VHH binders against Methanogenesis regulatory histidine kinase FilI (filI). Designs and how they scored, part 3

Target 1, 167 residues: Methanogenesis regulatory histidine kinase FilI (filI), of Methanothrix harundinacea (e5kk10r474to640)
Amino acid sequence: RDRLLSASAAASYSLLVNYDIDQIIIDVLQLLGEAVEADRAYIFENQTVDGEVLMSQRYEWTKGEVEPQINNPVLQSLPYHPDSSTFYEIISRGRPYVGLVKDLPESERAYLAPQGIVSILIVPIFVEDRLWGFIGFDDCHRERFWSNGEISVLQVAAGSIGGAFIR

## First folded at step 1 (VHH)

Design r11 (framework vhh_surovatamig_d1)
Fold by ESMFold2-Fast, scan of step 1:
Structure r11 (fold): chain B 167 residues (1-167), chain A 120 residues (1-120)
Amino acid sequence: as target 1 above (167 residues)
Amino acid sequence: EVQLVESGGGLVQPGGSLRLSCAASGFTFSKYWMSWVRQAPGKGLEWVATIYQDGSEKDYVDSVKGRFTISRDNAKKSLYLQMNSLRAEDTAVYYCARGHYYSSRPIDYRGQGTLVTVSS
């Protein structure tokens, strides 16, 4: 927890003093990802097209030999599938989405399982009370449940990231 | 050993009420967010409601908002779901679950379930 608190503080400070988010966001993702011992840390941005909300991966940090997903075309303009999944409903209310990929709906498993994800944590990012997107963390090796303490710290970090995007 | 034991299900008429209970043991109940999830016949698991550690924050799926109330008693290590204005579509097995939002609950942290049937 101390490692994550320290990493979150460093990330928040970096976001506060640096106006070019593209230059620091990968370092922020690495700080947070390493602190929670994730295999990937990433950010998806929402776009609304004809009333439909679509998500696209914009930033990614990966650990070692885990395959990067930043060039995966399936993860661009991807719909949330609200008729078959609670994912959008949960994160649009400002709540984290947590689970083991094996236990998620088919609509989510179809794109998450091919990435080798075993456990996932998604934290929403809000900009001016609008769901801008989310920050995610993957564990590709272990079935794990993320602690309430870890989630709370990462929610604070997501707020700092949202604040940086408003600038 | 984590154990969650649901009770309170039964047959009720449309517009009626039921109160579900969940008794928790084997973990520090007050440190965890708790949820109710349900499975209707022939359907997948659906998240229904979540309550935060101290009861200060609650969240519900839209279809039950205003009709269901989640609550907890940390001293008794118990979770509750007060269900009012029940509809046929609320017919499901209801499960107590430990933790945050999942599209599906973790198998090792759910109860055995309690059946709620809304029928005339």
Scores: ipSAE 0.000, ipTM 0.259, lowest interface PAE 10.9, mean pLDDT 83

Design r2 (framework vhh_surovatamig_d1)
Fold by ESMFold2-Fast, scan of step 1:
Structure r2 (fold): chain B 167 residues (1-167), chain A 119 residues (1-119)
Amino acid sequence: as target 1 above (167 residues)
Amino acid sequence: EVQLVESGGGLVQPGGSLRLSCAASGFTFSDYYMSWVRQAPGKGLEWVATISSSGSTIDYVDSVKGRFTISRDNAKKSLYLQMNSLRAEDTAVYYCAKWGYRSSYLDYRGQGTLVTVSS
């Protein structure tokens, strides 16, 4: 847990001292992703179009031979499908969304399973009490459960990222 | 609308066993991780166990490993906690929790069921 606490502190410091988030965000994602032994770490941003909230992948770090998803067109302007999924309901309340992809609703499995994701952790990012988007972590090899300790540290990191997007 | 109803608590002697049940309604039970959390007299909430949506992934707090077993029945929309080799330190009100992994992730917990381990 020292590893993740150290990574979170380094990430928060980078976000504090660097005003241009685009210059440091991939390094931040790498620090956090490596500390939780994830295969991907990424950020999605929300956009409202004609009254519908859509999500788009904006940043990504990947480990080793895992296929990057940053150029996947399915992950741009993607709807949350609130009629068939609890995903938006959960993260809009400030709660993490966690699970094994095989156990998730079909609306999520349709875009997550083709990415080779086995286990997923999503932590919401708020900017001045507005759901700005989220930070996500994928495990493409193991069925795993992210611990509350890991999630709590990543929630602090998500807060720091949200703070950087205000500036 | 979301309802969680716990049952099965009671008074038992040290070394005894109890089985807790939680009946869920008002949400798609099979889509959620479910947890048991407890609150001992004069203490804060403590996470006890979590089970994944399908039941394939399970985790426990160290103090109950090997003694407690969490399980679920998605067809019956029910969550269970089999408690064996009970100790005085297990005395608490036990809560069924939706997407709660540990105390900091409690949401939509039920009214609770009291477990007293005493001679």
Scores: ipSAE 0.006, ipTM 0.175, lowest interface PAE 13.3, mean pLDDT 83

Design r3 (framework vhh_surovatamig_d1)
Fold by ESMFold2-Fast, scan of step 1:
Formats: structure tokens, sequence, C-alpha cells
Structure r3 (fold): chain B 167 residues (1-167), chain A 120 residues (1-120)
């Protein structure tokens, strides 16, 4: 869609010309989230400690009145939940994790549905062929199918974000 | 401090109905999805149903679809579970639960629970 293509181009340009990513990343998440009409857009970063992959929420934008929490200590160095092993397997292979939460395996639904997520799209972020983390989009109101076009544009945006983090 | 208080459990015959209630306090109730989870004797916790913060979306474990209805009243900070066509396998302690969105999966708040027994 024209709006999402425009938003992706604007996001990529902002990431290119602004060396301090912390100054622009929430605006980038808002730009992308609004373009896909999501209720949430967020970024998690992975760290490997003693062979275990841990995730930390680094950035969040939410639609409406919910305030983003950045650098909340409880959102740092979290191990992947045992039920998220399928999630990790999918995104670590470079595939988006996508669908209606109601159609996911019961083990996945048990932790995603309580977050109020109706439709989810997770796009992995790679830096030099390493899974750096992911960008996620939640729709908490509508059963929506994420089009191949939307996913492709957001994958390009995830690549631009990964490129900015290599700086 | 997050507090969740369940009520409405009891003894009911197979095919009967019960309505569970949960009173929430200590957080902005309308900003969080809420769930019912249960634990049958000798079993682990099982997720049963979830409702979004706005109440616009619901989801259920397959075994209760069509029989249970989750609902909420944000003005009263209350969560409900209407249970119809109850089966012996629905016997469990039922908990009102909140999964903390931003921390995700490692953190869950639940109340003391209310016992539901389905038997003759």
Amino acid sequence: as target 1 above (167 residues)
Amino acid sequence: EVQLVESGGGLVQPGGSLRLSCAASGFTFSSYAMSWVRQAPGKGLEWVATISGSGGSTDYVDSVKGRFTISRDNAKKSLYLQMNSLRAEDTAVYYCARLYYKSGWPFDYRGQGTLVTVSS
C-alpha cells in the first residue's frame, strides 16, 4: 500500500540520516505502526549468555493512551519461554511469525492471548546473518490477515533497522 | 499492588451452569487483557479464556469453545466467566489472571482462586 511504502521510505531515511537511533526509533515505530493500523509496535533485542538466547524489550510505541516504557529493568535479559521455542525456531530461520492468535497452537495462544493480541506479526531483525532481535506488530481489536505485501515492506524496514544498529 | 479476587465457584451437576466473577484492583484494568486459567486436581495450570482490554476480542481453549463466555465490565473493574454445559473434566480451581504485557511471558498475576466441582 502507498501509505506503508511511504512510511517505510521515511523510516529508512530517518535511520540513515540520524546517527542517534534513540532520538528517532519511537517515531519510526509510530510511523510503521500507524501505516499498518497496528495497536502496538515494538523492538526486542537478543543477547546470548552461556549459549542461551535472552531477549530484552528496547523500544515500544502504543496507539492511544498507553505510555511506552523504555529501560524498565524487568524487561531486560528475559529467557525465551519454553512455549516460545516454535516462535524462536521460525524467526531464527528468517521467517515472519504471523497469524490470528486463535489459530496458533494452544501452547502459543496461552501466552499471546492474555496480552490482548488478536492478530500478530513478528519480523526478525538480522545483523550480518545473526538474529539481532525482532520488531513486532499487534492488532488487539481486529482479526486481520497480514498481506504478503505488508510483510515484505516491513521486512525491508526491519533490514533498515538492523543496518542502523550495526553503527 | 495488583490484587485479583475470584468468587462464584461451587458444586454443580453435569450439564449445569455457573458464573465466576473477579474483582481487580491496583492497576489500570481497562489497559490489560484478562484471562481465566484453571488447575484440575493433580494437573498443571491450563489457560481457559482471554478477553482484550477493550472487551472487543475473546479467545478460548478448544475444550470450552461454545460453552464458556468471558466478559468484562471496565467501569466496575470486574471480569466474568459464564460456564454452561459443564462437564466433570471442568472440575478445577479457577483463577483470574493478568499477564503483564510489557514484561511478556515471565510475569503473571493471579488471585487466590475459586473451586468449581462438577459431579453428581
Scores: ipSAE 0.006, ipTM 0.281, lowest interface PAE 11.0, mean pLDDT 79

Design r4 (framework vhh_surovatamig_d1)
Fold by ESMFold2-Fast, scan of step 1:
Structure r4 (fold): chain B 167 residues (1-167), chain A 119 residues (1-119)
Amino acid sequence: as target 1 above (167 residues)
Amino acid sequence: EVQLVESGGGLVQPGGSLRLSCAASGFTFSNYWMSWVRQAPGKGLEWVATINQDGSEKDYVDSVKGRFTISRDNAKKSLYLQMNSLRAEDTAVYYCARKYFGSYTLDYRGQGTLVTVSS
């Protein structure tokens, strides 16, 4: 927990002093991902096309032993609806989406299990009251529970990231 | 609502050929880019091939270029993958996917069609 607070502070400072988020975001993801001992940390950005919200993976950090998903074309221009309605309902309300992949609905397991994900945490990113996208963390080795304290710190970090994207 | 049903998988020897089919329903098939993706035992999902709405544009992962051909028949609402010169590393469950909608096979449990390349 103390290391996550330190990592969050370092990430917030980095976002504050650097104008080009693209130059620092992977380092931010690494700081946060290592602090929570995740195997992946990533950001998806939403785009609205013909009234439908589509998500695309923009940034990814991996621990090194885990297969990257940044070049997976299935993770580009994916709609939240109809195939991700439950996920969208949760994060659009500002709630984290968290769980063991084995306990998630079959629709989500079919998609997440092939990526080797055992435990997942998704935190929404809001920009000026709109759902901009989300930051996610995967554990590919352990069944784990993400503490309320960890989630709260990561929600603050997601807010800092959202603030940086407005620039 | 959206349904995709794969068929054509099976056991083949190295150097052999298979043709996979996918029957689509519940959406206007001709309006969507379509893809084949696969999952080898113990590995993550790997994109294999994609095709645009009218079949004029096709892309492949490097490991299958020259061996696999993606095609579609919009009148029959069907997607195909012709696989030639099969190798042991092509062993995987193959899934039909709609690029923009994160669609799955009709067996929404994500079962796909199994291709085993073994002698």
Scores: ipSAE 0.000, ipTM 0.093, lowest interface PAE 19.0, mean pLDDT 79

Design r5 (framework vhh_surovatamig_d1)
Fold by ESMFold2-Fast, scan of step 1:
Structure r5 (fold): chain B 167 residues (1-167), chain A 119 residues (1-119)
Amino acid sequence: as target 1 above (167 residues)
Amino acid sequence: EVQLVESGGGLVQPGGSLRLSCAASGFTFSRYWMSWVRQAPGKGLEWVATIKQDGSETDYVDSVKGRFTISRDNAKKSLYLQMNSLRAEDTAVYYCATYSYGPHYYDYRGQGTLVTVSS
């Protein structure tokens, strides 16, 4: 509890006082990821190309020996698969998306399971009422359930990150 | 000891209406966001609708917007889903659930009630 509140406060302050996000964002992801005991913390940015919304991984922090995904080409310009994407429906409305990978639709499992993800938490990032992207947290070892209190704190952190992307 | 008991499912013709009910016990119902989720034959769980503790906010999957209405009665500890203009694609087992973060994670879920839209 205290650990995640302290991490969130430190992350928000760092984002407020530093204008070069590339200098601090990995440290922010590490602070938040360690506080929630995740194996990965990462940020995806949305881009619209020919009317299609695509997501690309922009930043990543990993703990231990889990394989980094920052250089995975499948996670660049990836469509949301809107015909099967409950994920897009949830996060586009400002809600967190939480699940066990084994229980997700096959279309999502196809790219999440090869990453070794067991449990996933996604929190949307909005900039001026637009879904800019999201911050994600993976557990690659345990089926786990992040508490509503943890998710709430991470939603505040996602808001701070969105504020930092306003240029 | 948390229990959610769904009812109101059945066979209905396309274009018809049904109202699903969920009776909650074993927890303080008024302090929880409540949701309806469904599972079509051979498919995964799909989130349908969510309602805030006090009923002030509701949200729906796009395919049911304008057709379904989620509501609650905290005094009766009951959740409802009014389903209008039903389509064959709405055929599913419907579950009452409490969650604040997506259709694939819920603290509690009921046994479900079957809705079949067919002639």
Scores: ipSAE 0.011, ipTM 0.246, lowest interface PAE 9.1, mean pLDDT 82

Design r6 (framework vhh_surovatamig_d1)
Fold by ESMFold2-Fast, scan of step 1:
Structure r6 (fold): chain B 167 residues (1-167), chain A 120 residues (1-120)
Amino acid sequence: as target 1 above (167 residues)
Amino acid sequence: EVQLVESGGGLVQPGGSLRLSCAASGFTFSSYGMSWVRQAPGKGLEWVATISYDGSNKDYVDSVKGRFTISRDNAKKSLYLQMNSLRAEDTAVYYCARTPYYRSWSFDYRGQGTLVTVSS
């Protein structure tokens, strides 16, 4: 609670005073990930190729006991459609995508379950009203729900990250 | 796999009350927001109310605010809708729906529905 508020403030300040986001984004992910006791914190960036929206993992912080996914080729240029269409509909409206991986659609479980994810929280990142990508948090050990307070703080942090990407 | 079973519908007089129940199975109920949606005869689906996964947040369509109360019991894996001061225009089939996010019209599963008829 206090830890997440402090982490969010530190992250927002770092994003405000540093123009080279590539140098600070991993530290931002670590601050937020540790504050919510996640096993991974990461950012995916969208790209549009021939009219198709694809997601690619661009940044990642991990706790030592879980396997990093930054080198997973399945998570590069991954289409939202048709296998993650529900996910896209939700985050494109500016809403978080939250749940237990075991309860998600089979097409989404196919790429999430091999990562060892038990509980997931995804918060969209917007840049000038465009869905730029998203920030995600994985718990690889516990079935957990993410509090509305945690989600709200992380939505503010996602806005700060989006603001940093436009400059 | 996912099952949602509504009950509690019936015939009621205008101004009366009715409580709907929904029994959930096949998923981790406590991890999902839940909604009640309804369909009046010959009309499309209308969202009625949503409750967050932990019950801390609730939203209602304007026409039912102050009359309907959504609640849940995560230990019993049950969702409820207490309907007071019922009006003829509340006549509809009421569906329990699993909601991936709070205040969502979109739902990935809904039950078979329970009919509520408000008639004098």
Scores: ipSAE 0.000, ipTM 0.184, lowest interface PAE 12.4, mean pLDDT 83

Design r7 (framework vhh_surovatamig_d1)
Fold by ESMFold2-Fast, scan of step 1:
Structure r7 (fold): chain B 167 residues (1-167), chain A 120 residues (1-120)
Amino acid sequence: as target 1 above (167 residues)
Amino acid sequence: EVQLVESGGGLVQPGGSLRLSCAASGFTFSTYYMSWVRQAPGKGLEWVATISSSGSYTDYVDSVKGRFTISRDNAKKSLYLQMNSLRAEDTAVYYCAKFRYDSSGYPDYRGQGTLVTVSS
């Protein structure tokens, strides 16, 4: 708990005092990811093309030997699949998404399982009142659920990240 | 240089079994998640199964759950797919897959694949 609060405070301060988010965001993801004992921490940005909302991975931190996904072409311009998934509905309303990959629809498992993701936590990032994207955390080793306290701290951090992107 | 060499494919009758093997070289096999993907005639690539670096986690496409088993031997740098109760719809070229990205970000599939034909 103290570790995550300290990491969140350090991350928020770094985001406030630095103008170039590209230079500090990996350190922010590392601080948060290590504090919640995740194997990956990453940010996806939304883009709207021909009326469809697509997500693309923009930043990533990985722990140790876990394979990075930043160069995975499947994770660029990826649609949310609203007809087969409640994922977009949940995060577009400002709610975190927590799940075990084995319990997700096949359309999501097809790209998540090859990444070795066992448990996933997604926290939406809003810029003003618009869903800008999300910050995600993967556990590639165990089935787990992040506590409501951990999620609340990560939601505050997501708000700070959104604030930095508006600058 | 990353190399993946698949073997074990062949012609089997419906209800039969095959065991596919993949020999890996050119990377630290024990640290990577590995997958099997397949391509049926006239279709695109379909993910079939994934196994974690330690082997503790596995996942499968719904159509093969309970019939196929993915496994690995890190000491031998080998990946396996045990296929039971085969159906005509399982007919495909099967590829051992690891994501290796060049500077353009595209996955590198080094395997030649192994053909599985399920027919009477």
Scores: ipSAE 0.006, ipTM 0.310, lowest interface PAE 10.7, mean pLDDT 82

Design r8 (framework vhh_surovatamig_d1)
Fold by ESMFold2-Fast, scan of step 1:
Structure r8 (fold): chain B 167 residues (1-167), chain A 120 residues (1-120)
Amino acid sequence: as target 1 above (167 residues)
Amino acid sequence: EVQLVESGGGLVQPGGSLRLSCAASGFTFSYYWMSWVRQAPGKGLEWVATIKSDGSSTDYVDSVKGRFTISRDNAKKSLYLQMNSLRAEDTAVYYCARSLGYYKTEFDYRGQGTLVTVSS
């Protein structure tokens, strides 16, 4: 849509001209999250410890009274469980992960359902062809359809975010 | 290992009907949206129909709306496509595909396919 295209352009420009990502990333998440009418927008970063890939939430924007998850200890150093989950398989290949939380594998539902998430969209972030982490969007109220157009625009935004993290 | 095995294709005259089946194994079938996609001779893959994990929602490409019905049986781990009022343009190899949630035109696995030929 025009709204999401405008938000994505503004976000990409902000990421390009501001070298301190920590100062602008919440505004970027708000721009994108509001444009797709999400309840949360957030970024997880991967860390490899003793050969295991762990994810940790680094940044978050929340809409209104939605409970923030940035201080949830379960979402720090969380393993992907690649042998029991399609999540890692999908995003490590550069594809978006979308769905209703009720339909996801138990390994994912165990940490997503307590957050009140009804519908989720995860877009991977790559830095120099390495899976750096991901940007996510939650809807905590509606079973929703994320259009292919929305997903494509958000994939471009994820690329811009990855580019900023190289700097 | 994830496996999707299609059956039910064949030769049918225009206006006829066929029912395609897909047997799934190697994953929790009831967790996934499922789709039928097809490839006509000399053309690329075309998405045909999608069904939600619990069967409560379906969607179709415009050219088959009102003629095709997608359904599933989660207890039997099976996906179906009932094809009515078949046209020559429906001639294609039909593939059962596992969909990535609401991203219904994207799939991570598909079967070997079953050939449907609509010819007089």
Scores: ipSAE 0.000, ipTM 0.171, lowest interface PAE 13.8, mean pLDDT 83

Design r9 (framework vhh_surovatamig_d1)
Fold by ESMFold2-Fast, scan of step 1:
Structure r9 (fold): chain B 167 residues (1-167), chain A 121 residues (1-121)
Amino acid sequence: as target 1 above (167 residues)
Amino acid sequence: EVQLVESGGGLVQPGGSLRLSCAASGFTFDDYAMSWVRQAPGKGLEWVATISWNSGSIDYVDSVKGRFTISRDNAKKSLYLQMNSLRAEDTAVYYCAKRYYGSGSYLFDYRGQGTLVTVSS
């Protein structure tokens, strides 16, 4: 609790005073990821191509023993529809998406399980009232209980990240 | 504040059927996947079934596939578990859960007080 509150404050301050997000975003992901004891923390950005919304991983922090996914081509220009339609509906309404990979739909398990993910927490990022993308946290070792309090703190952090992308 | 109230448990003979209900309040029910989890006497918590917010995705633990059916009514903010062909091993307290995070553990956002199902002759 103290670690996450401190990390969230430090991350928000860093995002407020640094105008070049590329210089600080990995450090922000590390601060938040370590505070919630995650194995990965990452950011996906949305783009719309021919009326279809695609997600692409843009930034990643990993704990040393965990395989990075930043070079996984499956996670570039990945459509939300049809395989992640439930995921999209939830985050597009401004709600976090939380679950154990084993409890998620087969279509989502097919691309999440190969990444070694046991528990996943996704928090949407909005820019100017638009779903810009999301910040995610993976646990590859344990089933996670991310409390409502922890999720609320991470939602505030996601808002700060969205504010930094407005530039 | 999240509140989940389970009902419908009771005593049933092997091969019988029961329908469990869960009334939800204090959150936007139709935004969340919902789960049923159970705890047999002297055992840990076991995940049973999950249904997505729009009923488009449904999953079950192997031991209940073909026997149990999870469903929801978003207008009534209710979750259901139809249990057919009940076995003695299905005896447990059944909990309705929001955002289930784990198997055999307390890893979930919220669960109710539970409803007891006893399968015995």
Scores: ipSAE 0.000, ipTM 0.144, lowest interface PAE 12.4, mean pLDDT 81

Design s1 (framework vhh_sonelokimab_d1)
Fold by ESMFold2-Fast, scan of step 1:
Structure s1 (fold): chain B 167 residues (1-167), chain A 124 residues (1-124)
Amino acid sequence: as target 1 above (167 residues)
Amino acid sequence: DVQLVESGGGLVQPGGSLRLSCAASGRTFSSYAVGWFRQAPGKEREFIGAISWSGGSTYYAVSEKGRFTISRDNSKNTLYLQMNSLRPEDTAVYYCAADRYYSGYYRPSEYDYWGQGTLVTVSS
């Protein structure tokens, strides 16, 4: 019995049977976020504008005690700077981005630390072998690491989300 | 770029301890997250744990937590694996590997640089 396995199965099924993703995605984020004991769960979508890859937060679930970031203008049309950012290099290769914010490069700390994030897990979302965006999980209270087993389950969920967005 | 060379392997008795070293050469060891992996005969390569570029964060596979300790000395460009309470099932070739930044997920093909390995045999 694993809460995260059950949550991931429920999320994947919900994404499969519900055509209108906008009606269910916050519930999916809550289900996954609660199962991994996160303070936030969110989705960023990539957009290319004049040859520049930008990320924007599109969906967010927050635990009641942390400040939502959905209205933070810094997190809209935010450049990846793929020539200098290790974040883009990691997730564009299909790897999760994980760690304590204090140990991350300054390029990422500059926008993550003001959000009160202590520990972060980012899982990329691919559509037709292209980096569509990512799903993220924040812990704003604890220095912690999500296990490889937890990350693997969340990668399956990210695939289901990607599949839903192409419909 | 970085080159990695493991040392410190050998024969050790069950219940014993052993410290492995991984010497890094090349441009910038302190810019890499580094980890330890092992491979026993006929088995898949297994992740043991990793340490961030600053040494401020360590990640361990659950099964090895408590017996193995990873540390680094960036001034000496060296990574260490301290192994305690060794068992015959710990017999394997031990590898160090480097990633530009630790991603938290074990996939042998995802690490950028690998050493040649050092054999640890736990036997009476």
Scores: ipSAE 0.013, ipTM 0.374, lowest interface PAE 7.5, mean pLDDT 82

Design s10 (framework vhh_sonelokimab_d1)
Fold by ESMFold2-Fast, scan of step 1:
Structure s10 (fold): chain B 167 residues (1-167), chain A 121 residues (1-121)
Amino acid sequence: as target 1 above (167 residues)
Amino acid sequence: DVQLVESGGGLVQPGGSLRLSCAASGFTFSSYWVGWFRQAPGKEREFIGAISGSGDSTYYAVSEKGRFTISRDNSKNTLYLQMNSLRPEDTAVYYCAARYVYSSKYDFDYWGQGTLVTVSS
């Protein structure tokens, strides 16, 4: 209801007032993750190597009940490959990527299922009109629908995060 | 080459029932989320419901939950919408839509041409 709006406002304010993003980003992820009742909230950054876009996990907040993935080497320099071209296509156009892990292509399930993820929501982060990376939310317990209202608020938060990375 | 073709629309009396079908071709149907939308004259397109590729997960718009049932038959590449207790306000063009992954109920990749449902006495 109002919890996510309040969390998004607090996160945006923190990003605006604090100039060192590394100092506040975990708190931002916690505010947003708790508001949507997620088990994890995280940020991946894209890098382009020889024309190929690779993604790497840079920041993570977790509930105490789930295993952190920040030290998972599979989630470093991970390519967007043909079976998941739809994932890149969706987020590169500014659209959220949402679903149940069991319904995703095997290529994506191969690295998502071992993390215990049941439902996933990915929101792209843009810096000066380029896809910088994304913010993600995992539910490791429930098959859930991420409402359009929740997604819209999180898209605004992702914009604030992108703005913080540019400065 | 991707096609979605709706059928089953028509005139029905208030309180009646109607079953819509959507025949899919040109893609691996069982790998796609598919759903139903409708658009009444002069109104925005409204989401009705969606079903995952496996059929294990369904989501409905709150206002339609209980009167409408979405189902699929992957062996027939067909999506269905069972509509019960129809009301005049259900009059609309009904659209079938498909998405490889569920990125949002409003972000479907492929759309059919629609089938008209008129609920009137």
Scores: ipSAE 0.005, ipTM 0.280, lowest interface PAE 10.2, mean pLDDT 83

Design s11 (framework vhh_sonelokimab_d1)
Fold by ESMFold2-Fast, scan of step 1:
Structure s11 (fold): chain B 167 residues (1-167), chain A 122 residues (1-122)
Amino acid sequence: as target 1 above (167 residues)
Amino acid sequence: DVQLVESGGGLVQPGGSLRLSCAASGSTFSSYAVGWFRQAPGKEREFIGAISWSGSSTYYAVSEKGRFTISRDNSKNTLYLQMNSLRPEDTAVYYCAAEFRYGGSYYSADYWGQGTLVTVSS
């Protein structure tokens, strides 16, 4: 209903009135993650090295006893795999990447399934019209559908996050 | 370019322990995140766990947490997997891998070893 809209508005306000994003970003992730009943909410930042785009997890909020992934070395300087180029293609065009992990390509399942992820939603973050990275949400218990309404609200939130990362 | 060679596999009884080693050569091992995968007959490769280049961070697949421990010795260019409380379903070829993209598939690491067979049986 209105829970996610309220959370998104509160997150956007926090990002607007706080100069140091590192001080509020985990609270923002918790606010959004709880509103969508996720088990994890996280942010990956892209870096380009020798023409190759690498992704690294920078921030994470986890619910309860869910295993944190912030210390997972596999998720640092990770290339966008050539055989799962669809992932990069989709998010680089500003579209969400969503699905049940069991139905994703083998190259994606290989690193997502060990994390206990059942359902995933990835929303790209753009800074000055460039793909800066993404915000992700994991459900580790349920096969769920993320509605177009939920995705739309989270895209607005991702825009606010991108605005906060402008230098 | 790094070459990886596993060793330490063999036959063990259920409830037993086994330590696998993975020796790296040809390049600077300490620059890579490294880990272990296994593949049972007719199954896809399964991620077991990984360790950062410095050894300060480890990640384990949920099913193996508490029974398996990953460690590394950068002075010997060697990765280890300590396996305890082994079960028949742990029977598989165990592979070490370096420079992960993802944790699990044939396409998920830049460097793979040839594998070492672990059989858990009476």
Scores: ipSAE 0.000, ipTM 0.113, lowest interface PAE 16.8, mean pLDDT 79

